# Miniprotein binders against ABC transporter G family member 3 (ABCG3), part 5

Target 1, 243 residues: ABC transporter G family member 3 (ABCG3), of Arabidopsis thaliana (Mouse-ear cress) (q9zuu9r114to356)
Amino acid sequence: IAWKDLTVTMKGKRKYSDKVVKSSNGYAFPGTMTVIMGPAKSGKSTLLRALAGRLPPSAKMYGEVFVNGSKSHMPYGSYGFVERETQLIGSLTVREFLYYSALLQLPGFLFQKRSVVEDAIQAMSLSDYANKLIGGHCYMKGLRSGERRRVSIARELVMRPHILFIDEPLYHLDSVSALLMMVTLKKLASMGCTLVFTIYQSSTEVFGLFDRICLLSNGNTLFFGETLACLQHFSNAGFPCPI

## First folded at step 8 (miniprotein)

Design L80M (from d8d with L80M)
Fold by ESMFold2-Fast, scan of step 8:
Structure L80M (fold): chain B 243 residues (1-243), chain A 87 residues (1-87)
Amino acid sequence: as target 1 above (243 residues)
Amino acid sequence: SPEDLQRLAEKIIELTREVFRALLLAKQGDPETALRKIEDLERKLQELEDEIGKYSPEEAKRLQDEVEKLREWLEYIRKMIEFLLRE
């Protein structure tokens, strides 16, 4: 996936439109992790949604998005999108939740759906949790935030998407859970998935796992390129790379 | 009491599992039996909603949220089963 001169405007107060993303250029390749990084309100979620074709009706998009060299056409099932906060069914076990999600969304035979569920469980390192209740409330013991986040991603993996967009995969995770999540996603990318996700901040360890970075501030792209090139860019300017 | 709220949470879990088992039964080729199960589960859910509704929102907010989600899932799954019966 690639994009050229991508600008997104949103309704401001009254009649004026605010440019939320300003002339963004970039690309993401199969088998790699491309990260859109920036502070709150930098436009990173809006850029992610623009690439995934999930902008609200109030938004206007200018510029071009290309998939495999053609202007963007995202047929159903070809990509997945994981929201920052995902609704899970606390009364189901992880395996039950993923299996019923497959039943609701996938064509084909029941035994094939069981196979994709087990693949998703393995891909997200959920084997030890597969028979545990998801939970989520005072009277339902269940998974912690890190495991719940992996279940949210596994739900989209059941559809076997070629491109997976994730809005803040580390949202509300501690540093250890965040590192485990990123290692898991790096492994997933290495199996051929194109990963594009947003992140507010990362540790040095996590930063080193990224293939490409789009560094965003107030809608403007401060940098786009390979992770190593980002470090060189800011070093040459006499400043450390923002993490 | 906390024990009563725990028991109600366990009933929500049980009914949720049964609602999705009815979906599985319909997808396996028996939507008629699945619809009868959903009708029985609607009765049980109404009884559960009435029992949880006797608690104040402060006492049982999270159980109220969970039972409302279960109601939405039951209605959605019922519509899917009814659709399968038309095919």
Scores: ipSAE 0.385, ipTM 0.789, lowest interface PAE 2.9, mean pLDDT 80

Design L80W (from d8d with L80W)
Fold by ESMFold2-Fast, scan of step 8:
Structure L80W (fold): chain B 243 residues (1-243), chain A 87 residues (1-87)
Amino acid sequence: as target 1 above (243 residues)
Amino acid sequence: SPEDLQRLAEKIIELTREVFRALLLAKQGDPETALRKIEDLERKLQELEDEIGKYSPEEAKRLQDEVEKLREWLEYIRKWIEFLLRE
């Protein structure tokens, strides 16, 4: 996926439109992790939603998005999108939830194989939790935040998307869980998935796992390119790369 | 009591599992039997909702929220099964 001169405006005060994302240029390749990083209100979630074709009706988009060389929007069913906060069905086990989620997302006469669910469980390192209740309801023990986040991502993986957009995959995770999540996502990308996700900030270890970074501040792109080149860019400019 | 509320939570879990088992039955080629099971489960959910309603609002709010979510799933799955019956 690639984008050129992508600008997103939201209806602002006094009938003026505010530019939330300003002339963004970038790309993401199969088998790689591309991260959109920036502080709150930098426009990172808006850019992610623009690429996925999920902007609200109040938004207007200018510029071009290319998928496999074609100027177009994302085709239905060709990608997965994981929200920052996803509701799960706590009364089901991980395996049951993934299986039934797949059944409900397909037409009534289209049946998916159990192997797709097992592949998603393996891809997200959920094998030890597959038969446990998701939980999170009254008086029932359940999965912790890290495992719940993995289940949310696995739900999209059962549809076998070629591009996966994730809004803050590390949201509410501790440092160890965050590192393990990134290692899991790195392995997933290596199996052919194009990953594009947003992050507020990262540790040095996590930062080193990214293939490309789009660094945003107040809608402006401070940098786009390879992770190593980002460090060189800010070093040459006389200040450190924001992490 | 906490033990009574846990028992009600366990009943919500079992009803939820039965709802999705009915969906599986419909997908495996018996949507008519699945629809009858959904209708029976709707009745059982109403009975459970009535029992939960006897508890104080503070104690029962989370159980009531879970029952409401299950009712929404029942409605959605009923429509899915009805769609299969037309196909």
Scores: ipSAE 0.045, ipTM 0.555, lowest interface PAE 7.3, mean pLDDT 77

Design L80Y (from d8d with L80Y)
Fold by ESMFold2-Fast, scan of step 8:
Structure L80Y (fold): chain B 243 residues (1-243), chain A 87 residues (1-87)
Amino acid sequence: as target 1 above (243 residues)
Amino acid sequence: SPEDLQRLAEKIIELTREVFRALLLAKQGDPETALRKIEDLERKLQELEDEIGKYSPEEAKRLQDEVEKLREWLEYIRKYIEFLLRE
């Protein structure tokens, strides 16, 4: 996926910024992890949604997005998109939830293919949890935050997307769960998936797993390129990398 | 009592599973039977709502929230099954 001069405006008052993303340029390749990083309200989620074709009706987008050399026309289901906060069905087991999610999204194919669900469970390291209740509602203990986040991502994987957009995959995760999540996502990318996701900030260990970074501040791109080149860019400018 | 609230939570879990089993039945080619099951489940959910309503809001808030979510799923799945019957 590649994008050029991508600008996104949101409805707002005169005193609020109309442009949320300003002339963004970038690309992401199969088999790699590209991260959009920046502080709260830097435009990370808006850029991610623009790339996925999931902007709200009130938003306007300028510039171009290309997928596999074609100008954008993105049918629903061509890409996976994982929200920062995902509604899970706590009364179902992990396997049941994934199966019914697949059943609702692509009727005709997926209810015949339980293997797709099993593949998603394996890809997200959920085998030990597959028959456990998701939980997280009244009077029911269930999965911890790390496992719940993996279930959210696995839900999109049952559609076998070639590109997976994830909004804050580490949101509300402790440092150990965050590292394990990133290792899982790195393995998923290595199997041919193009991963694009947003992160507020990361540890040095997590940062080292990224292939490319798009660093945003107040809608502006401060850097886009390979992860190691990002560190060199700010070093040469006489400033530490702000991530 | 805590024992009664736990029993009600378990009923919500089982009703939720039955709702999705009805969806699966419809997708496997029996939307007519699935719709009848949904109608029975709508009645059971109403009975459950009435039972939960006997408790104070402070005692039963989380159960009421879960029942609201289940009602939304029931409505969505009913509409989907009705759509299948038109095709």
Scores: ipSAE 0.165, ipTM 0.653, lowest interface PAE 5.2, mean pLDDT 78

Design P2L (from d8d with P2L)
Fold by ESMFold2-Fast, scan of step 8:
Structure P2L (fold): chain B 243 residues (1-243), chain A 87 residues (1-87)
Amino acid sequence: as target 1 above (243 residues)
Amino acid sequence: SLEDLQRLAEKIIELTREVFRALLLAKQGDPETALRKIEDLERKLQELEDEIGKYSPEEAKRLQDEVEKLREWLEYIRKLIEFLLRE
């Protein structure tokens, strides 16, 4: 996936629309993790949604997005998109939830849906939790935030997307859970998936796992390129890396 | 009591699981039996709503929220099963 001169405007409190993303240029490749990073209100989520074709009706998008070299609007269902907060069904076990999600989303191939579910469970390191209730409702504690986030990603994996967009995969995760999540996503990318996701802030250890970074501030791109090049870029400019 | 609220929560959980099992039954080729199961579950859900309604809104807020979600799932799945019956 690649994008060129991508600008997104949103309605502001004032009379005029505000530019939330300003002339963004970038790309993401199969087998790699490309991260959109920046502080709150930098335009991270808006850029991610623009690439995924999930902007709200109030938004206007200018510029171009290319998939496999074609100017293609990416219709819903041709990619995976994981919201920052995902509605799970706490009354189901992890396996049940993934199976019913596949049953509702995928036409045909009833018998193959079981293997797809098991693949997703394994890919997201959920084997030990597969038969546990998701919970978190009805006075039941259930799975912790890290496990719930992996379940939400696994739900999209049952569709076997080639491109997976994730809005804040580390949201509300402790450092250990965050590292496990990133290692899991890196392994998933290595199997041929194109991963594009947003991160507010990361540790040095987590940052080292990224292949490419798009660093945003107030809608402006401060840097786009390989993570090692990002560190060198800011060092050569005489500024500490804003990561 | 909290014990009663927890028992009602367990009933919500079981009804939710049964609603999805009815969907699976319909997809496996028996939408007629699945629809009858949904009709029975609609009756059970109404009984559960009535029981929860005996508690103050403050005491039963979480149960009320979950039962509303269950009713939405039940209505959605019923429509899917009805669609399969027309095929």
Scores: ipSAE 0.431, ipTM 0.801, lowest interface PAE 2.5, mean pLDDT 80

Design Q28E (from d8d with Q28E)
Fold by ESMFold2-Fast, scan of step 8:
Structure Q28E (fold): chain B 243 residues (1-243), chain A 87 residues (1-87)
Amino acid sequence: as target 1 above (243 residues)
Amino acid sequence: SPEDLQRLAEKIIELTREVFRALLLAKEGDPETALRKIEDLERKLQELEDEIGKYSPEEAKRLQDEVEKLREWLEYIRKLIEFLLRE
């Protein structure tokens, strides 16, 4: 996926539209992790939604998005999108939740849907949790935040998307869970999936796992390129990389 | 009591699983039996909502939220089963 001169405006409280993303240019490739990083209100979630074709009706997008060399005005297609906060069904086990998600979304035979579910469980390292209740009820212990986040991503993997957009995959995760999540996502990308996700902040170890970074501040792109080039760029300028 | 609220939480889990099993039954080719099961589950859900409603909002807020989610899933799945009956 690639984008050129992508600008997104949102309705403000006044008659004027606010530019939330300003002339963004970038790309992401199969087998790689491309990260949109920036502080709160930098426009990273808006850019992610623009690329996924999931902007609210009040937003307008200008510029071009290309998928596999073709201009796309609605790149929703077979792409997956994982929200920053997702609703799981705590009364189901992980396997049940994924299976019923497949049953509701996919055509085809029940046998095929079971196979896709088992693939998603393996891809997200959920095998040890597959038969456990998701939980989260007031009186039922359930999966921890790291496992719940993996289930949310696995739900989208059941649809077998070629491009997966994830809004804040490390949201609410401790440092160890965050690192393990990134290792899991890096393996997923290596299997041919194009991963594009947003990160508020990261450790040095996590940052080193990214292939490309789009660094945003107040809607403006401060840097776009390979993560190693980002580190070198700011080092040569006499400043540390503002990760 | 905490034990009573935990029992109600377990009933929410049980009813939720049964609602999705009814969907599976309908997809496997028996939507008539699945619809009858949903109608029985609607009655049980109403009884559960009434029981939870006897507790104060502070005590039962999370259970009320979970029951509302279950109600929405039950309505959605009922519509899907009804659609399958028309095919």
Scores: ipSAE 0.391, ipTM 0.784, lowest interface PAE 2.6, mean pLDDT 80

Design Q28M (from d8d with Q28M)
Fold by ESMFold2-Fast, scan of step 8:
Structure Q28M (fold): chain B 243 residues (1-243), chain A 87 residues (1-87)
Amino acid sequence: as target 1 above (243 residues)
Amino acid sequence: SPEDLQRLAEKIIELTREVFRALLLAKMGDPETALRKIEDLERKLQELEDEIGKYSPEEAKRLQDEVEKLREWLEYIRKLIEFLLRE
């Protein structure tokens, strides 16, 4: 996926349009992890949604997005989008939730849906949790935040997307869970998935797993390129990279 | 009362699982039986809502939120089964 001169305006609180993303340029390749990083209100989520074709009707987009050599008109299900906060069904087990998600969205025979569910469980390192209740409602303690986040991503993997957009995969995760999540996503990318996701901040270990970085501040791109080049860029400028 | 609230939570879990089992039954080729199961589950859900409604909002707010989600799923799945019946 690639984008050129991408600008997004949103209706402001004062009855006028505000530029939320300003002339963004970038690309992400199959089998790699590209991260959009920046502080709150930098435009990370808006850029991610623009790339995924999920802007609200009130938003206006300028510039171009290209997927597989064509302007962005992706068939439904060819990409996945994981919201920052995903509503799970706590009364189902992980396997049940993924199976019913497949049943609701995926065409084909029931045995095929079982296969894609098991693949998603394996890809997200959920085998030990597959038969446990998701839980999380008032009297049922279930999965911890890290496992719940992996289930949210696994739900989209059931559709076998070529590109997966994830809004804040590390949101509300502790350092150990965050590292585990990133290692899992790195392995998923190595299996051929193109991952594009947003992150507020990361540890040095997590940062080193990214292939490409898009650094945003107040809608402006401070840097776009490979992770190593990003570290060199900020070192040469005399400023630390905002990890 | 805490034991009763736990029992009600377990009923929400079981009804939710049964609603999705009805969807599976419809997709396996028996949408007529699935719709009858949904109608029975609608009755059971109404009974559960009435029982939860007897508790104070402070005691039962979380259960009320969960049962509202179950009602939304039941309505959605009912419409899917009805669509399959028209095919």
Scores: ipSAE 0.369, ipTM 0.772, lowest interface PAE 2.8, mean pLDDT 79

Design Q28R (from d8d with Q28R)
Fold by ESMFold2-Fast, scan of step 8:
Structure Q28R (fold): chain B 243 residues (1-243), chain A 87 residues (1-87)
Amino acid sequence: as target 1 above (243 residues)
Amino acid sequence: SPEDLQRLAEKIIELTREVFRALLLAKRGDPETALRKIEDLERKLQELEDEIGKYSPEEAKRLQDEVEKLREWLEYIRKLIEFLLRE
């Protein structure tokens, strides 16, 4: 996926249009992890949604998005999008939830859907949790936040997307759970999935797992390129890398 | 009692699982039997709502939230089964 001169404006309730993302240029390659990083209100979630074709009706998008050499202004179909907060069904086990999600979303034979579910469970390292209730309430014992986040991503994987967009995969995770999540996503990318996701900030160890970074501040791109080139860019400018 | 609230939570879990099993039955080619099961589950959900309603709002808020989610799923799945009955 590549994008050129991508600008997103949003109409505020106070009768003004504001440029949330300003002339962004970038790309993500199959089998790699491309990260959009920046503080709150930097435009990272808006850029992610623009690439995924998930902008709200109040937004206007200028510029172009290309997939596999073809122009795709609002891509759908082979793309998955994982919201920052996903509603799970606590009364189902992980396997049941993924199976019924596949049953509701995918055409085709029921037998094929079981295979896709087992693949998603393996890909997200959920095998030990597959028969446990998702839970989420005081009266229902269930999964911890890290496992719940993995289930949210696995739900999109049952659609077998070629490109997966994830809004804040580390949201509300402790440092150990965050590292394990990133290792899982790195392995998923290596199996052929193109991953594009947003992160507020990361540890040095987590940062080292990224293939490419888009660093945003107030809608402006401070840097786009390979992770090592990002470190060199800020070093040459006489500033430490703001990671 | 805490034991009664736990029992009610377990009933919500079982009804939810039965609602999705009815969807699976319909998708496997038996939407007529699936619809009858949904009708039975609607009755059981009403009985559960009535039982939960005997507790104070403070005691039963979490269960009421879960029952509301279950009712929404049941209504959605009923509509899907009814659609399948037409073809």
Scores: ipSAE 0.460, ipTM 0.818, lowest interface PAE 2.3, mean pLDDT 80

Design Q28W (from d8d with Q28W)
Fold by ESMFold2-Fast, scan of step 8:
Structure Q28W (fold): chain B 243 residues (1-243), chain A 87 residues (1-87)
Amino acid sequence: as target 1 above (243 residues)
Amino acid sequence: SPEDLQRLAEKIIELTREVFRALLLAKWGDPETALRKIEDLERKLQELEDEIGKYSPEEAKRLQDEVEKLREWLEYIRKLIEFLLRE
C-alpha cells in the first residue's frame, strides 16, 4: 500500500474544519510492520482510517492511496481493520467467537472451511486459550487483556486479509504483554501479511521490531522511512530520535 | 445472594450460546426452526430479566447491563434469520 500527499480535514460542531493530517506520504510492503507513531491527537488514527477507507462521512480526504498499483481500490475481504477497543462476546469461547464471526462475514463456501478459524488461532498464539470463555464481564472469569487483544486481531484474520490495519495494538497492555504481542505480529508479517498500525510510544525492545516508521506530530510527518534510518536522520540533524 | 447472582450470570451465558446456535441452524438451511427457537429464547430472556429485576439496582446493575447486550444480540440475529427466511 502507498499513499501520496494525503490530507484529511475534520470538523467539530463548534470549530471550523482544519487539517488533521497534512500532506502525508508513505508506503508499506508485504512481510513488514509499518508503524504510525506520535503523541495523542497527532493524527495517527485518522491517517490509519484514511488508508483503510474508514473515515467518517464528515471527513474529507485529498491525495491518493494505491494498493498493488491500483488507485484507491480495496476490495472487501482484502484488508482487515482492528479498532483500539473491540467488543468481544464474553459468553463464547475463543473458538466459538471466531467461528461465529466467520459465519457472519464470509461467503457460505468459505465459512465451511473450519481451518480458517484454526489458522487464525495458531497465527495469534491462541491455541492454549481456544476452549476458554472470553469472559471479562459480570461474574465471568476469562481471558486477560493481552489474550483478548489477540482474539480481536484473530477475528479479522479469519477473512485472510493481505493488509491488516490495527489501531493501537498495545492499548491497555502491560510491558510484557506488549512485547509478546509485537513478537506475534512480527511473525504474522513474516508470513506475508502487510501490517500497518498506530502506536503512542514504545519501549526500545518493541521499537527494534518495526520495519518502517511514520512519525507524526500535529498532523505533520516528522519522518518516514526505515527504523534504523529514523535514528540516523535525527542524529545527523543534531537531535535525538523522538521515540 | 451472591451465589444466586452467579447462577443468573451463567444463565446469560447459556442463552447467549443458544442464540448463536440458532444463527448456525439458520445458516445451515433451517431458518424456520431457527426463528421459532429465537422466539422461545426471547421468552426465556424476558423471564431472566424479570428474575434479575427482583434484586436491588446496585446489586443487579452489571447483570442488567449484560442482559441488555444479550437482548441486542438476539434482536440482531433475529433480523438476520428473518432475512435468510425471505431469501
Scores: ipSAE 0.176, ipTM 0.649, lowest interface PAE 5.1, mean pLDDT 78

Design Q28Y (from d8d with Q28Y)
Fold by ESMFold2-Fast, scan of step 8:
Structure Q28Y (fold): chain B 243 residues (1-243), chain A 87 residues (1-87)
Amino acid sequence: as target 1 above (243 residues)
Amino acid sequence: SPEDLQRLAEKIIELTREVFRALLLAKYGDPETALRKIEDLERKLQELEDEIGKYSPEEAKRLQDEVEKLREWLEYIRKLIEFLLRE
């Protein structure tokens, strides 16, 4: 996937429109993790939604977004998108929830392959939780935040997307859960999935797992490129990388 | 009481499983049988919602949220069945 001179405008107060993302250029390759990073209101979620074709009706997009990195023409709509906050069905087990998600999304002949659900469970390291109730409140005890986040991503994996967009995969996760999540996503990428996701902040350990970084501030791109190049860029300027 | 709310949560869990069994029946079984099952489940959900409504919103909000999600699923399944019954 690549984008060129991508600008996103949101309808502002009164008569004017505000530019939320300003002339963004970038790309993400199959099998890699590309991260859009920045503080609140930097435009990172808006850029992610623009790339995924999920902007609200009130938004206007200028510039180009196209699939690049494959000889095959793939429909842009055959991607997965994971919201920052996902609604799960607490009254179902993990396996049941993924099974019914597959039932609703897949054609009948593909749904009949039990392996689709089991593959998603394995990919997100959910085997030990597969028969556990998802839960969500004091009367239905179940999964913790880390496992719930994995279930949300697994739901999208049932469709076997080639590109997976995730809005804040580490949202509300502790440091250990966040690192384990990143290791899981790194393995998923290595199996051929193109991952593009947003992050507010990361530890040094987590930062080192990224392949490419797009640093945003107030809609402007501070840096786009390889992780090592980002560290060198800020080092050469005589100040630390704003990770 | 906490025990009563726990019992209601268990009823929601069982009702949820029946709803998704009805979805399977609708997609891969007999849509006419699934329609009758959905009508029965809609009645049971209303009875459960009425029982939960006897508790204060502060006490039962999370159970009410679960019931609302289940109602949305029943509406979806009903529309799916209606579609399938038209050829």
Scores: ipSAE 0.097, ipTM 0.574, lowest interface PAE 6.0, mean pLDDT 77

Design Q6E (from d8d with Q6E)
Fold by ESMFold2-Fast, scan of step 8:
Structure Q6E (fold): chain B 243 residues (1-243), chain A 87 residues (1-87)
Amino acid sequence: as target 1 above (243 residues)
Amino acid sequence: SPEDLERLAEKIIELTREVFRALLLAKQGDPETALRKIEDLERKLQELEDEIGKYSPEEAKRLQDEVEKLREWLEYIRKLIEFLLRE
């Protein structure tokens, strides 16, 4: 996926349009993790949604998005998008939830849907939790935040998307769970998935797992490129790369 | 009592599972039986909603939220089964 001169405007106060993302340029490759990073209100989530074709009706987008050389109009099921907060069905086990998600969304025979579900469970390191209730509602003690986040991502993996967009995969995760999540996503990318996700900030250990970074501040791109190039860019300017 | 509220939570879990089992039955080629099961489950859900409604909002807020989600799933799955009947 690549984008050129991508600008997104949102309705501002008193009928003025605020530019939330300003002339963004970038790309993401299969087998890699591309991260959109920056402080609150930097435009991270808006850029992610623009790339995924999920902007609200009140937003206007300028510039171009390309997938495999064609202007982006991705057909149903060609990409996955994971919201920052996902509604799960606590009354179902992880396997049941993923199976019924597959039943509702995938063509083909019932046995094929089970295979896709088992693949998603393995990909997200959910084998030990597959038969446990998701829970998280009254009187039901369920999965912890890290495992719930993995289930949310696994639900999208059932569709076997070529590109997976994730809005803050580390949201509400402790430092250990966050590191384990990033290791899982790094392995998923290595298996051929194009991962694009947002992060507010990361530890040094997590930062080292990224292939490419788009650093945003107030809608402006401070840097876009490979992690090592980012470190060199800020070092040459006399400042360390933000982590 | 706390035991009564726990029993109601267990009923929500079982009804949810039965709703999805009806979907599976319809997909396996028996949407007529699946629709009858959904109609029975609609009646049971209404009875459950009425029972939960006897508790104070503070006591039953989370149960009410879960029952609302179940009703949404039931309505959605009913429409899918009805679609399969028209094939």
Scores: ipSAE 0.354, ipTM 0.767, lowest interface PAE 2.9, mean pLDDT 80

Design Q6M (from d8d with Q6M)
Fold by ESMFold2-Fast, scan of step 8:
Structure Q6M (fold): chain B 243 residues (1-243), chain A 87 residues (1-87)
Amino acid sequence: as target 1 above (243 residues)
Amino acid sequence: SPEDLMRLAEKIIELTREVFRALLLAKQGDPETALRKIEDLERKLQELEDEIGKYSPEEAKRLQDEVEKLREWLEYIRKLIEFLLRE
């Protein structure tokens, strides 16, 4: 996936529209993790949604997004998108939830194998939790934030997407859960998935796992390229690269 | 009482599972039986909503939120089953 001169405007003052993302250029490759990083209100979630074709109706997009060298048309199931806040069904076990999610996404004339559910469970390191209730009811103990986040990603994996967009995979996770999540995503990318996700900030250990970074501030791209090149870019300018 | 609220939570769990089992039955080639099960579950959900509604909003907020989600799932799954019945 690649994008060129991508600008996104949101309705601001009636006389003028606010530019949330300003002339962004970039790309992401299969088997790699590309991260969009920046402070709150930098435009990272808006850029992610623009790439995935999930902007709200009030938004206007200029520029182009290309998939495999063609102007983007993504058929259903060719990409997955994981929201920052995902609704799970607490009354179901992890396995049940993933199985029924697959059934709901399956056209009536096709079949999903149980193997796609088991593959998603394994890919997201959920084997120990597969038969546990997800939880979320007042009286029901269930999964913790880290496990819930991995279940939300696993739900998208049952459709075997080639590209997976994730909005803040580390949102509300403690440091141990965050590291496990990043190791899990790195393993997933290594299996051929193109991962594009947003992150507010990261530790040094987590930062080292990224293949490419798009660093945003107030809608502007401060840097786009390989993680090592990002570190060198700021070092050469006499400033440390923000982690 | 806390015991009554826990019993209602358990009923929400069971109804949710039965709604999705009806979806599975329809997808496996028996949408007619699945629709009858959904109609029975709609009645049971209404009874559950009425019972939860007797509690104050503060006492039953999470149960009310979960029941609302269940009703949305039940309506959605009913429409899918009805679609499978059309020739």
Scores: ipSAE 0.342, ipTM 0.756, lowest interface PAE 3.1, mean pLDDT 79

